# VH-VL binders against b7kms5, part 149

Target 1, 80 residues: b7kms5
Amino acid sequence: DTFETVRNTIRIESEVDESLRQLCHEERITKETWLEAAYLYLCEKPEELAQVIQLAQERLSQRKAIADYKRAKTMQERFL

## First folded at step 8 (VH-VL)

Design pq18 (framework fv_pozelimab)
Fold by ESMFold2-Fast, scan of step 8:
Structure pq18 (fold): chain C 80 residues (1-80), chain A 125 residues (1-125), chain B 107 residues (1-107)
Amino acid sequence: as target 1 above (80 residues)
Amino acid sequence: QVQLQESGPGLVKPSETLSLTCTVSGDSVSSDYWTWIRQPPGKGLEWIGYIYYSGSSNYNPSLKSRATISVDTSKNQFSLKLSSVTAADTAVYYCAREYTLDEGSSDFTIYMDVWGQGTLVTVSS
Amino acid sequence: AIQMTQSPSSLSASVGDRVTITCRASQGIRNDLGWYQQKPGKAPKLLIYAASSLQSGVPSRFAGRGSGTDFTLTISSLQPEDFATYYCLQDFNYPWTFGQGTKVEIK
């Protein structure tokens, strides 16, 4: 059976990427397969999945604040 | 799930003020930028302007003298007022969210990921 | 204001066809471009942001490419639900401007 895949780019915090990259090197796996395995594992554990979603929502909120600040600053520099 | 819904009169008389409200559910109106876009029957899309909860706004220069967008955080709504309307202002009016995505470093991307269903406003005596 | 020109204004195609729509900006806009799909009587729907990033939930047959002034949206194998009008939108500078739209019609 052949896996059908989609190519995507993602942006993550650099220190997280560095840590994950080292883990993948040491364990002889790829970032793609780690992401797939982590998601599949968590789908079988509703309580743990809920914890991860909560952390993701907190991180998203922080990134939105940063993005909104960048937008405001850029508009000030370009237009004001 | 974030949802937007437009409301307001479907008929406005020439020279009067068009007033529309967009109700936001599933997200705080203070968490994002909000926009109005219009589409005259059989024509393309035109961006009207945006609002941010702090009062920061920007408008299409073609509409700046007549358009005002405001936010009501207590009702989780934002609104458009367009003064001195004419038949040329007849259009379907959409409200939408302008999502600002952090792309790292100093970079960011803006896109409209959630739209209301649209409401037709006809300017007629 | 930045002018966005789409080509063609309309095209006729059959299910299974590869369809390509082009959008040209009057000045450089980096990758600050989105593609939106609009079906009759419905609100536009985001397909692609940042010129090439596929919005979550959008089928993989949609692909965006380009940077600067020249951009394309490709539908690799047209489905019945893809007959719609497609708009590009630049988000580089105010005012945000849309292309005039490309109508994809049944041949």
Scores: ipSAE 0.368, ipTM 0.831, lowest interface PAE 2.5, mean pLDDT 90

Design pq19 (framework fv_pozelimab)
Fold by ESMFold2-Fast, scan of step 8:
Structure pq19 (fold): chain C 80 residues (1-80), chain A 125 residues (1-125), chain B 107 residues (1-107)
Amino acid sequence: as target 1 above (80 residues)
Amino acid sequence: QVQLQESGPGLVKPSETLSLTCTVSGDSVSSSYWTWIRQPPGKGLEWIGYIYYSGSSNYNPSLKSRATISVDTSKNQFSLKLSSVTAADTAVYYCARDYTLDEGSSDFTIYMDVWGQGTLVTVSS
Amino acid sequence: AIQMTQSPSSLSASVGDRVTITCRASQGIRNDLGWYQQKPGKAPKLLIYAASSLQSGVPSRFAGRGSGTDFTLTISSLQPEDFATYYCLQDFNYPWTFGQGTKVEIK
């Protein structure tokens, strides 16, 4: 039968979203199909997949550090 | 994978201090906020407090006079001490990772993404 | 402290049904609300954070909506493994406060 799909909610950086939207508009594809194609392509190339995972881990670590700093600043202001 | 495991005595006498330890695996205790939550049998969830490696902490005002949370980086653990216990302190105690996520604006979001399995503490003579 | 009130306190539904649980805060909490699922004898599990963001690994049939004081958790097609108690939690201000819980029973 044809495809079964799942709805996902994803938060990405605005600059990345803008770039991806432009790409999708120019190539006449959707963000959903681009994500599927990118993942499937990378699954066929283990070395490239590993590099992408490393970059993703670095980005996640950076976002967490920024968020922790924001939280610490907010808590400090409460006790001033 | 990050995993949390509670440990401590299952039975504490009234008026004594309840001491629980949470062992963190797969992550450094210095890299996140950590929290304790409890649940009396058949009842809902109650937040106890949080701790951060730097010493930053906050407690539920209902427990602040009796509760202390601390971090031991050498053992990759954090602990809860609750003094002067009574039967009302009988509960399953959970430790959890208190994760902070940047939402891409001037704001942040907090949620508890990893939980220990819980340990039942009964306060009885 | 911010009071969190859930409704209903309990419900029974059939597999495949759409189930909606409501959570109301006693004051505005923006979108600083999470939903947690607790199965009998187990620790709670995060389903939704920031009112509407689905946690990784959580089935897409779970959806959160709302902001300010009124929030809902919807299960679009109830499955047998969804038998559980669901809790909302506000993380806007200390102390963190949970709703009283909603028990979902599968007929």
Scores: ipSAE 0.288, ipTM 0.802, lowest interface PAE 3.2, mean pLDDT 89

Design pq2 (framework fv_iratumumab)
Fold by ESMFold2-Fast, scan of step 8:
Structure pq2 (fold): chain C 80 residues (1-80), chain A 125 residues (1-125), chain B 107 residues (1-107)
Amino acid sequence: as target 1 above (80 residues)
Amino acid sequence: QVQLQQWGAGLLKPSETLSLTCAVYGGSFSGYYWSWIRQPPGKGLEWIGEINHGGSTNYNPSLKSRVTISVDTSKNQFSLKLNSVTAADTAVYYCARDYTLDYGSSDFTIYMDVWGQGSLVTVSS
Amino acid sequence: DIQMTQSPTSLSASVGDRVTITCRASQGISSWLTWYQQKPEKAPKSLIYAASSLQSGVPSRFSGSGSGTDFTLTISSLQPEDFATYYCQQYNSYPLTFGQGTRLEIK
């Protein structure tokens, strides 16, 4: 077997998923192959890779801040 | 504060099934993933898998064919079963709470923040 | 799977020393690395997440740095309670994987 694959479950924002789905349909590719190609391309472009990583870190920080805020509110309701 | 208590297993023979249970006290069971991790004597840590309140699981592929993690939401407990044990499964087994705290945007484990006391499981003939 | 390799495997040091422990990932993991401390017969405790973010209650003498594949944990002035085994763990992708550990022993 030339290609060994791994099954992953990934949760992304609905608006991003809609845009990616439309792109894949129009270009006749799959989300799996788009992800692989995007990563491989960016590994050859270190300046662009750094920008993508920064955006990813910002998006993750935003999600964590929202989750932490919701948790703090819930804990105050339970433990205050 | 949240505390985990675990029990089950001890001495097993090859081919038997390992069974451990972990109970959650002092905090919410829902909203988190809960993990099993093991550590063979004198060696490092190996993540086995995780489960959430709804029964969704992620398993380490190296163990997936032999492992089942289940949840009992009425008791705030989760359990590990590992089939067909061998001497290589001898380890201290830990249950732990995953820090994910994602109330609907994403589920990924950053680290384990609350741990059970550990259970030594020895597999010998 | 992403392989995590720590160096050194063991280190002897004295109270007051600056100690550095290294962790290398087999592929890029951005900053998605946690450091743990484990004392004999105890469960691990998380010290640092996101490569450099200190957990609440962890002394400021602990610091982490690095991104991509190379990471370091530094203890600026070693204290008696710091003698333990340290582990790195990546959370870039499943399965979660740990380094083999670095044992910090008294000289």
Scores: ipSAE 0.000, ipTM 0.597, lowest interface PAE 14.7, mean pLDDT 85

Design pq20 (framework fv_pozelimab)
Fold by ESMFold2-Fast, scan of step 8:
Structure pq20 (fold): chain C 80 residues (1-80), chain A 125 residues (1-125), chain B 107 residues (1-107)
Amino acid sequence: as target 1 above (80 residues)
Amino acid sequence: QVQLQESGPGLVKPSETLSLTCTVSGDSVSSYYWTWIRQPPGKGLEWIGEIYYSGSSNYNPSLKSRATISVDTSKNQFSLKLSSVTAADTAVYYCARDYTLDYGSSDFTIYMDVWGQGTLVTVSS
Amino acid sequence: AIQMTQSPSSLSASVGDRVTITCRASQGIRNDLGWYQQKPGKAPKLLIYAASSLQSGVPSRFAGRGSGTDFTLTISSLQPEDFATYYCLQDFNYPWTFGQGTKVEIK
């Protein structure tokens, strides 16, 4: 038909998820359709898309730093 | 996107030091772990070691006495030196990025998501 | 060091076949296992991490499963570009260790 879908599993911050769930409930939409709409809308607004990408890069860098810190602490104790 | 490129001499004499550099482009060398892997012709993959951009390193015990990995953040490069080489060190040498993915709470996973094309180093007189 | 043993060492298959490769660790490694594909003359490419997570951009015909000591990589419908050598890698303990590789050859 007109929509062929894929199933994806994603992990987002609890606080963001809670806020997004509330928004979807209030507006009577789903997370799936919100994600699709947000992406499509931003693709038509290059300046705003660039801002979102920068925020995403910053958040990814923060998560990497936390993950690397956890790695350093845990791997100190793993031996042959 | 992110690309890695190995460089260094393709021929090294026995007993000398093998020196390779990996140039990182498309992203900063900072905030990542970087690794060296080798593969003798017709054989499997062997992990040499890793380094965090701040200088903390871990090595395969079989190579630890001869291997040194270093990072140069100003040049966006990291390097491998392997001393006292023999014919057994003949291999394709790969550099790769060691990515740490947050898995929630106290957990994480590690994988090598970007690799250089590899450079053949032959140890011969 | 943790020994990683792959089975089989090689197999012959045709386009469209279902291919299963196994990897066994000499001790428990939880789900700290990746699968890498290497084509002749090329660098390895990450397919799967954490035993079962598909890397972005990798076709969904690749699937990994398992935990502890026994792991499998399945290609549900083999394509021409899938003829390659496949390696498992444990990242649970230092040193990181690879399996010996499984070569998937055209029948």
Scores: ipSAE 0.414, ipTM 0.807, lowest interface PAE 2.1, mean pLDDT 91

Design pq21 (framework fv_pozelimab)
Fold by ESMFold2-Fast, scan of step 8:
Structure pq21 (fold): chain C 80 residues (1-80), chain A 125 residues (1-125), chain B 107 residues (1-107)
Amino acid sequence: as target 1 above (80 residues)
Amino acid sequence: QVQLQESGPGLVKPSETLSLTCTVSGDSVSSSYWTWIRQPPGKGLEWIGYIYYSGSSNYNPSLKSRATISVDTSKNQFSLKLSSVTAADTAVYYCARDYTLDYGSSDFTIYMDVWGQGTLVTVSS
Amino acid sequence: AIQMTQSPSSLSASVGDRVTITCRASQGIRNDLGWYQQKPGKAPKLLIYAASSLQSGVPSRFAGRGSGTDFTLTISSLQPEDFATYYCLQDYNYPLTFGQGTKVEIK
C-alpha cells in the first residue's frame, strides 16, 4: 500500500524548530512522522489534548502581542 | 467567510454622541485589526481609526479628541463612539477588517479586505 | 498627514477601452498603496495592495504599478461592471489617507 499525503507549509518559532530537529535527528524520525504520531496519540488522551490546546492558545496570544508591538514600533519609526 | 455588519441609530442630534457597533461573523474579533471609515454624501473616504483586541488603537488626528473605538470580545463586536457631533459628521460609516501582511523585519502592508455594507448616519435636529 | 492626489477626478470611457488612473503621494510611501473600487450605494472593494499585488478574485485586467510617489491603476479592456469610483489609499503612515477618488463613467 502507498500512503496518500498532502504537503503543508507551517511557520514555527526558530528555537522550537531547532529543538525538534535535534530530537528527530537523535531518534531517527522525521518532523512529518513526529507531527502525525503526536496528534494521533493526543486524540486518544482527552485530558492531555486539552492541555496542549491551552498551550497552543497561550502561544498564539503571545504571537499576537508581538505583532501588535511590532506594528506600534514601525509607526513610531515612521511618525515624524 | 468573514462578514461585517454595522448597526446603530440613523439619526443623531447635534452635540450628542454617535454610537455604532460592528458585528464580526466567520472570524474572531481577536484575530485581526479592525477599522472605521466614513464617507460624507457625495464625497470621498476618510479613515477614522483602528482597534486591536488588546486595546491598542490609533486615530485620525482630526477626530482623535472625539473618537473612541473599543472591542467586546464576548460579543465578537467592535464599536465607534464619536462625541459632540455636528452636521459635518453626516456620513455613511463603514467598518472593515484591517489586514496586516507581515514580511518581518519591521515591514508590513495594511489593507482593508472585508467591509461592512455601511450605515448612513444623519446629524440633524 | 500624507496627501494623496488622484488624476483625473473623472473620465468617460467605452467598454473595451484601456483606462489609466494616477495617484500621487505628497511624500515617499514605498509601495504602501492600495486601490479600491466603489460602485454607487455599495461599500468599497479592495482591488490591489502593496501597489501591484492583485487581490484574490479580482480580474487580471486590473493592474497597479508604481513606487515612491507616483502610482497608476490600469484597467485593460474596460467592462460594463467596471464603471465605478476608484480610490487610492496610502498605508505607509498614520493617519491612513485616501485620494479624492476618480469616477469612471460610461460615454
Scores: ipSAE 0.006, ipTM 0.660, lowest interface PAE 10.3, mean pLDDT 87

Design pq22 (framework fv_pozelimab)
Fold by ESMFold2-Fast, scan of step 8:
Structure pq22 (fold): chain C 80 residues (1-80), chain A 125 residues (1-125), chain B 107 residues (1-107)
Amino acid sequence: as target 1 above (80 residues)
Amino acid sequence: QVQLQESGPGLVKPSETLSLTCTVSGDSVSSSYWTWIRQPPGKGLEWIGYIYYSGSSNYNPSLKSRATISVDTSKNQFSLKLSSVTAADTAVYYCARDYTLDYGSSDFTIYMDVWGQGTLVTVSS
Amino acid sequence: AIQMTQSPSSLSASVGDRVTITCRASQGIGNDLGWYQQKPGKAPKLLIYAASSLQSGVPSRFAGRGSGTDFTLTISSLQPEDFATYYCLQDFNYPWTFGQGTKVEIK
């Protein structure tokens, strides 16, 4: 094909991955093409893109808070 | 954009207490762990310790008896005090942000993504 | 404390060269390793975290690999701005410990 691609490895929440996998199976598409399509669609919808970015920032903050909590417990145990 | 800036005296006399402050801009000091690192002239990097806004801290055992790190949330700053200094404490002192990123329930990583420019402290009479 | 040993302590290279720096931990640290670049008179800058993850804004010519005790940082085609000292850091256990540094010098 005429498309040039790059390989990326990403980590997402298991529940989200399971839901996305089921959607992709049902619709006969791949996670890669879904990601491309979602991004391209949102780039043409500035208001919706802003909302998605806000959700992403909230999810990142929540994951960071959880990671910090785990860090406090795990690192104290490793040190001791 | 997060920026860190160290401030404090460039010269400290032996046996006195070294006091340094790191001013945080572009982020709340309550949102991350914060660390101090030092580097003697011509030598490598040494981790001093970290602080979390709640007061939780940990120190390099080699410095624990002399080092104290504290947070001032009202000024968005954190500070290092190192008591009973000697010539061996002459170094560039850096403050940095410890960013914690969770990749999954069993996996997370920690890295220092933002650093201050560093401040040279010379211990001499 | 976990000891981090870098090899070599220094190397001389030319622009366009492939440079490889090694870091060894005295015990298993999983992927809890970062690589930092320090230019003369400047603060260290994060290049790689979690052994192999490239920090945003860092050129793709930098690559980290390894796990457990043996790690490498590779610069695939050395550029003029890459002459610096490179440090590995384990974040597996407190105290955090750095390697002694590897100085990449111009030939």
Scores: ipSAE 0.168, ipTM 0.776, lowest interface PAE 4.1, mean pLDDT 89

Design pq23 (framework fv_pozelimab)
Fold by ESMFold2-Fast, scan of step 8:
Structure pq23 (fold): chain C 80 residues (1-80), chain A 125 residues (1-125), chain B 107 residues (1-107)
Amino acid sequence: as target 1 above (80 residues)
Amino acid sequence: QVQLQESGPGLVKPSETLSLTCTVSGDSVSSSYWTWIRQPPGKGLEWIGEIYYSGSSNYNPSLKSRATISVDTSKNQFSLKLSSVTAADTAVYYCARDYTLDYGSSDYTIYMDVWGQGTLVTVSS
Amino acid sequence: AIQMTQSPSSLSASVGDRVTITCRASQGIRNDLGWYQQKPGKAPKLLIYAASSLQSGVPSRFAGRGSGTDFTLTISSLQPEDFATYYCLQDFNYPWTFGQGTKVEIK
């Protein structure tokens, strides 16, 4: 009967955000509705969903490696 | 998914070395930082130290002279040795994943997202 | 080392109650604070990281607020499975330090 929403805070790459903002402006939709539509669409496309998951896993691994590098580089500052 | 399992003897004599191993499954031990945390019966949590697979480690200064953490990449395990134990070292010992989350630029945050079930070590003659 | 002090040390509450737990750091730690839940005989479980970010799979009734030295964990409508001990942890400076814990008990 009634819809219900949750508030999410997400941090994404600036270049990706800018591109998505342009798309949303041109098509007159919001980032929220684009995310919902993209996910729902991919749920009906197992092969495409698998490709997106692989890309997400690769991006996550890269970000984690960068984060661990930053941690190693700055850990001396955390003993002050 | 990712699971951690502690193992080692439940009883250690005073003055001996306490030795525990954490087996990592569902993830490579070389993909993250790993930590040991302990909890004496009825008390709070105490951070012991952390390790990265390259051998880089950091310890709680209160335990640094007695604690050694090491990694065995071939077995996908990391271990804790605590020398010269006393009754004060009686505790449940936990291993956990020390996850680093990127916040962009030079920023990041750290949290312990996966924990072992814990193993009780009693120091008694 | 940074001292983390929780208040209260224990509290009694009923299902449906709003519960608030406070954690104070002896010096500024930005938002480098996590909240962990521990049930008797079990390992701690991460609830919140970076002071206010809800971990995946954790119910939305848990909320963290704060920055600097003063932090709060709120449980908006206490459920039977929420009776546990809660710990804050600062990850700003080594050594990592936990608060002494807050025990949430059945009234």
Scores: ipSAE 0.428, ipTM 0.844, lowest interface PAE 2.2, mean pLDDT 90

Design pq24 (framework fv_pozelimab)
Fold by ESMFold2-Fast, scan of step 8:
Structure pq24 (fold): chain C 80 residues (1-80), chain A 125 residues (1-125), chain B 107 residues (1-107)
Amino acid sequence: as target 1 above (80 residues)
Amino acid sequence: QVQLQESGPGLVKPSETLSLTCTVSGDSVSSSYWTWIRQPPGKGLEWIGEIYYSGSSNYNPSLKSRATISVDTSKNQFSLKLSSVTAADTAVYYCARDYTLDYGSSDWTIYMDVWGQGTLVTVSS
Amino acid sequence: AIQMTQSPSSLSASVGDRVTITCRASQGIRNDLGWYQQKPGKAPKLLIYAASSLQSGVPSRFAGRGSGTDFTLTISSLQPEDFATYYCLQDFNYPWTFGQGTKVEIK
């Protein structure tokens, strides 16, 4: 019964991280196990999974717009 | 799913202008930077230039005097014009999405995550 | 312009082999480096961005390492579909520049 695991580094919004960290501390679970459980739960609920995917697409779009803004600003500083 | 498709004449005469269009589907041309890259037969990849829909553009200095990239938001397309072509401009031309990823706190990176299939342009009389 | 030099220019390998390709920048480029795979007659495909980040949908046998001027792409166990030409690309400063390519051929 040995699990094989992978180590990933994930960057998420700091306020979301703080909220999730507090939840994990209060419920005595880890971020890793919460993520695994959430994904497995949603895989069995296609309607809820679709809503989560929609929210993820919206958040991705917002982050991409911010990234493009930062790129334009930073590239001006790299022209030397 | 985002898809890119190059189109334009496969044969251009020396001294004329090479004109190619990239049609974007599955995403707005206003949402990203877009790039043109070429590959002469049997050789490596060469970056031509990039554009953002607002008109911001950057070019490979070796091609800047001849290359112009433009965006048509109404048709969801971007295009390349390369003037005064010679046999050295014979290549497969690719369009690609030039994606900006935010790593947070002054860090970001760029990569080309979606590519067109490429179109061969031969410069010959 | 920043020059990107790949080593080797070509290599022969067998299925199951561990393959390592090196890319060297003429100047420091931080981690602003991508790796692209190109099969004959096809467009390049993104494998790795930011020197070490695996693109979604790319098999975990591909791994990138490095920062500054020295970078490597490793294929831990070569598969038949991995025979291709691999290019590194720096996106640190204009113009974006590719390495000359490394062709991975059947032994």
Scores: ipSAE 0.159, ipTM 0.760, lowest interface PAE 4.1, mean pLDDT 89

